# Designs tried in a protein design chat: VH-VL binders against PDZ domain-containing protein 8 (Pdzd8). Part 9

Target 1, 198 residues: PDZ domain-containing protein 8 (Pdzd8), of Drosophila melanogaster (Fruit fly) (q9vyr9r83to280)
Amino acid sequence: HQESLRRASALVSLNFVMQFLFHEFKNSNRVRKWFYRKLSIELDELISKTTTGKLLDKLTIKELELGDQFPDVKSLSVHNVELDKDEQRIENLDLLLDINYVGNFTTSIDADMVLGKKGSITLRVKQLSGMARLQFTRKPYTHWSISFLGDPELILDIESKYQGRQMQSNITNLISNQIRKAVRRKHTLPNYKLRYKP

## First folded at step 20 (VH-VL)

Design y15 (from o3 with heavy chain N59D E65K)
Fold by OpenDDE, fold request of step 21:
Structure y15 (fold): chain C 198 residues (1-198), chain A 122 residues (1-122), chain B 111 residues (1-111)
Amino acid sequence: as target 1 above (198 residues)
Amino acid sequence: QVQLVQSGAEVKKPGASVKVSCKASGYTFTSYVIHWVRQAPGQGLEWIGYIIPIWGFPDYNQKFKNRVTMTRDTSTSTAYMELSRLRSEDTAVYYCARASYDSSGYEYFDYWGQGTTLTVSS
Amino acid sequence: DIQMTQSPSSLSASVGDRVTITCKASQSVRFSGDSYMNWYQQKPGKAPKLLIYDASNLQSGVPSRFSGSGSGTDFTLTISPVQAEDFATYYCQQSYDDPYTFGAGTKLELK
């Protein structure tokens, strides 16, 4: 076992480090707060930019569980590196990652809807797998992004309530459908979301 | 037995509005999305939009977004499609269809209304 | 928008024949193991009827002589053996992305 670990590839080593760090810090206030903020921003955008959002007054995160595993990186490669001509510093870095996530990320969201109606959704990510581009760039400003090159494998476990009642499976499946569409539209190239502070 | 029964044929003038109804029976109305599809004479099928009855959430083909309104009445298990500023090109048979979703969220139209013929003419 | 190219636009067949209709999407309609392609049958004066969903799943109540295959961008509907009641127009439809789009249809006529 020890010998096998010594012969581990750099990629395996990376995965171990990331798993270690994830387990050590996933419950930290800093990490949870960061994730909470990011998710909140995403939900706010959902309300403001979608047709469905017009029927939503407020989305509130009631539960956030980061799961029990960090995404496994099955492959990692440099796709593109651009250097600044003057300073010879990295201006753009594109990495390709083949990721497999089965960490059971879970979030529960309450929805205040128009006309005083209430709803809730509990979402668990059972699987998220695919090839993704991780980009670090200084153009037009310093930011990073991650998007799938193609449609990922995405399996969700969804529960939903409306006005205090559990909705039927057909509705939860609809929600899954909508989430998949959103992933395609927002997080699959050529679409991507700019993120600050890489 | 699942049934979608639509309102009768309509004859309208250009610029007018039409509201087609689709009454559902044989299943829980609020558990299934209702889509609307039209078919011009001798032509193919064109997707108009959908409504999620339980929430009243509609979404439309951008082609119709400014002219179409989809609503529902849960008490009567009826979906409605209203199309305004009618044009001759809107002449078609309009269908409502129930959308089902499998465990992965795959969507398909498993039941259809009988269709409502709309004729727009001067 | 995803364009659905259906071929042929029409074909003639006899009862007992094997018929294949093709549908090509302008982009892949595959996601997470699903192929977002459905097939419908429409008879004159009637609403479309679902035959196949998810490219190859036979809708309940539909005869087994109907089958669907394909993935990504290329899909086929097969009718074998063709029966008298199968002469109709068939449409493919993608449910991958809004707006949903249909093929132009294939009219199956009696030879």
Scores: ipSAE 0.873, ipTM 0.954, lowest interface PAE 0.5, mean pLDDT 93
Fold by ESMFold2, fold request of step 21:
Structure y15 (fold): chain C 198 residues (1-198), chain A 122 residues (1-122), chain B 111 residues (1-111)
Amino acid sequence: as target 1 above (198 residues)
Amino acid sequence: QVQLVQSGAEVKKPGASVKVSCKASGYTFTSYVIHWVRQAPGQGLEWIGYIIPIWGFPDYNQKFKNRVTMTRDTSTSTAYMELSRLRSEDTAVYYCARASYDSSGYEYFDYWGQGTTLTVSS
Amino acid sequence: DIQMTQSPSSLSASVGDRVTITCKASQSVRFSGDSYMNWYQQKPGKAPKLLIYDASNLQSGVPSRFSGSGSGTDFTLTISPVQAEDFATYYCQQSYDDPYTFGAGTKLELK
């Protein structure tokens, strides 16, 4: 019981500090440029890795808004730590985070397609919630990875246009399907995790 | 009445190519996705890929990626699947299917073409 | 690829029977409240027909004697009562990740 109250107090403090830092720095040009650059790299990879990419000339981020809140951390625990006795350093570190995000991250992306065709999508993340695993490992190479365990909740608001016209709801729902599938592939279950090099 | 009408049966030799058509009627062709699925004689179903007709964007099962091309003609409301470098194991019935999406983005195949039989033999 | 294990491979039933067909995915196909499992009926020489999507939702025009259940990895199609027109092959299919994959099929035959 007393340990439960101490953990709750520590989590309140962690969340308050994270929200404070988020609001202090979310409008910083340097922070926004970092996120812009990161998202641009992901969009360029999308063009390079798909057969659909042959039909796209470029993707341009028109708007990037970090939203109203930092993700709320409902629980945090160290699940696994493995040490390399020879090197006296961490070989593996697993952190489990139960997060709830309702911060309304918003981005607008314009697509220039072949033959001068134009499209756009505005995406708002209304909710992203679930148990996340943040893993550091040095094998086969040193990197971090993030994945969701189990069944995360993802709620999106999507607006889409093609050649300046608002698209029909079935096509907007298709876009939602594709975004949710991309999240499933990269961030759900250990086999489909996004890895970051240190 | 939503209908998907496919081209007729084909007989091809190994190494040739085939192009199957799927003509849509009774709905707005560019508002829906077309998938292709095949079924070898006496066997189950195998997904080949899809095309998004409004943009012409295809995506393929990796098994077929280097041999399949999916296209469409929006003026005739027709989707096409071309399979090249044919082998005897490509003998199958090829189906097109329309995909619809519910408000949460869940995809389901609500209408299917009648199938196109391809026979690949020497 | 997500493997779909369907059982039984065949079964015999009489009109009026209750029939249960199972399908197991090699990994969870659940995401954000949806279970990406669909069921199809196929009669000889015909295209597949969608019966159930999202594990338990009846497709429009499908009789209520068909029902689907399950979440995650284990799914069930139930036909009760079986009618004469229900003798066919049934397939499960996941749409969670590419490539979409189908079960091997369950042939329902008249006893």
Scores: ipSAE 0.669, ipTM 0.894, lowest interface PAE 0.7, mean pLDDT 85
Fold by ESMFold2, look of step 20:
Structure y15 (fold): chain C 198 residues (1-198), chain A 122 residues (1-122), chain B 111 residues (1-111)
Amino acid sequence: as target 1 above (198 residues)
Amino acid sequence: QVQLVQSGAEVKKPGASVKVSCKASGYTFTSYVIHWVRQAPGQGLEWIGYIIPIWGFPDYNQKFKNRVTMTRDTSTSTAYMELSRLRSEDTAVYYCARASYDSSGYEYFDYWGQGTTLTVSS
Amino acid sequence: DIQMTQSPSSLSASVGDRVTITCKASQSVRFSGDSYMNWYQQKPGKAPKLLIYDASNLQSGVPSRFSGSGSGTDFTLTISPVQAEDFATYYCQQSYDDPYTFGAGTKLELK
């Protein structure tokens, strides 16, 4: 089928364009600052909204490396489009993406804990794959969000230290468990809370 | 040899508090999470929460959050669970369990204490 | 909360039989290649003993006559052949999300 070959070609072209843009802009100060701010918001949420966050004084992002690859998009479709009353502008756009990421996003985070204790975590995302929903909306203000549907694949490489010493693998694996659990908890909450009803 | 040894049986009146201990041996206490689980007579198991001993970070089943406190003493390798404002429904055997994690972060309880029987009656 | 429904509540068997116990979660407990389902054995007056974790992995020291299967919401524990020491109560447990929850138990009794 000519249509199936055309769709495959379009996806390949999209992936190459995204990889090109990623490599052109991944080290720009604007892009790095954007990711830094996004991650800082997530860290602040963990500190302010969890019981364990009350035992932490400050989290500092020491390193943020965007990795060597943009996510590979294996399929892309429009799930929903809503227009304003005049049909002039898009109010909501939901995209479904089947993605495979192996780009090794890396961040290092230092923790200052109560009673003067110190810890650090280096996290590398070795794989993140699955069906994602990417939403663009103008209500209540122009923004976008991303969430995974179903059962994504998430493989992490974590190094952790406490008081300057490398932690044993069981504690590092505990941290992986907690990060995976946090990802599971966020599948629906952003979408549900971003869908305000009058 | 990994071992979790719990404190002895307790009898309490409604409104009192109980503090159960769980002494660990045979492994590095601060490298493993301790969970607490209870079992009412003739009934199944109910998860109460856990503590991460290296940092002292607890997390509780919401059902117990306002009545339970989990602590630890790293110098004696001992975890503690305190339950306040006791009711007759709190009559149960209370277990501590050690959690291990595989390389993907999968949690499993590999060792359990012998249990501590709590009876709450007037 | 994720509800765990075990079936049957009790079961009679002879030594040498094949026994199957089922557990159904009220929602999927699968994430990133793991099915967050564990199986425990408990004998009277004793603490639970982990048999199987991640749906199908045998814990160290557990005989190979125990096996687990399933993913998502529907899980089974199989004992084949049943031995004299296997008469006990069996519990499934999800560790997918807090609070962790257990099935009501399945008592395996000598016929």
Scores: ipSAE 0.692, ipTM 0.893, lowest interface PAE 0.7, mean pLDDT 85
Fold by OpenDDE, last read:
Structure y15 (fold): chain C 198 residues (1-198), chain A 122 residues (1-122), chain B 111 residues (1-111)
Amino acid sequence: as target 1 above (198 residues)
Amino acid sequence: QVQLVQSGAEVKKPGASVKVSCKASGYTFTSYVIHWVRQAPGQGLEWIGYIIPIWGFPDYNQKFKNRVTMTRDTSTSTAYMELSRLRSEDTAVYYCARASYDSSGYEYFDYWGQGTTLTVSS
Amino acid sequence: DIQMTQSPSSLSASVGDRVTITCKASQSVRFSGDSYMNWYQQKPGKAPKLLIYDASNLQSGVPSRFSGSGSGTDFTLTISPVQAEDFATYYCQQSYDDPYTFGAGTKLELK
């Protein structure tokens, strides 16, 4: 086994490093808070930007489990590199990643709705895989983004409750439908979300 | 048996409003989304929007966003579509349709109302 | 918006014939193994009736002479053999993205 590992490609090595780091730090306060904040921002945007969101008073993350695996990078390539003219410093870097995630990311969200109604969902990502563009850029300011080039494979396990009662499967499946739509609209090129501070 | 029964034909003048009802039976009303689709005479089908009955969450085609309101009454298992500021081009048969979702969240309209004819004329 | 182009707009057939209707989406409507294409039948004065969902799944109660195929942008509805009750207008519909859009329809007439 050790001999086989010594012959591992750079990509395999990268994956091992990422898995190691993920395992070591996923439960750290810093990492968890970061994920919490990012997810919270997304939820706030959902409330403020969508018609359906206007009927929501508050979304609260009740549980957050980062899962047991980091996404596997099946392939990595440089798509585009732009350097500044004077210093030859990287101004823009586009990477293409073929990723496969089966780490069981799980989150539970409580929804306070209008008229005092309450709902909750538990979302588990069973699979998320596809080709993605990872962009690091300084134009017009330093930021990064990640977006799928095409529609990814996305398999979700969802539980939903309304007023404390388990919802029927049909409505629960609607949530999956909506999430898939969101992924297409927000996280699939040409659409992408800018992320500050790479 | 699943049934969607819509209200009767309407004749309205331009600028008026119309409210069409869609009464569902034969299934749990709050477990299925109701969509609205219209069809102008001799034309194809145009999607208007939907409402999620259990929550009362609507979403609309942007073409109608400022003129359409979708509501529901869970106690009577009835969905409503109100269209305001009517125009002659709003003349059409309006359908409600039940949307079903498979385990992956795939959406399809498996049952339809009989349609409500709206005529907008001066 | 996703445009749905059906072909042909109309066709004539006899009972017993095999007919094929095509629908082309302006962009791919495939996601995670699903093809977000549905087919409906509409008879004069009646509401549309679901025939096929997810491109190839036959709706319960629909005769097996109806079949759907395709993926990505190109889809096909096949009726074989055509029966007397099948003369109607057929519509494809994408449920991939809002707003949902329908094809212009294909009218199947008796020859």
Scores: ipSAE 0.874, ipTM 0.955, lowest interface PAE 0.5, mean pLDDT 93

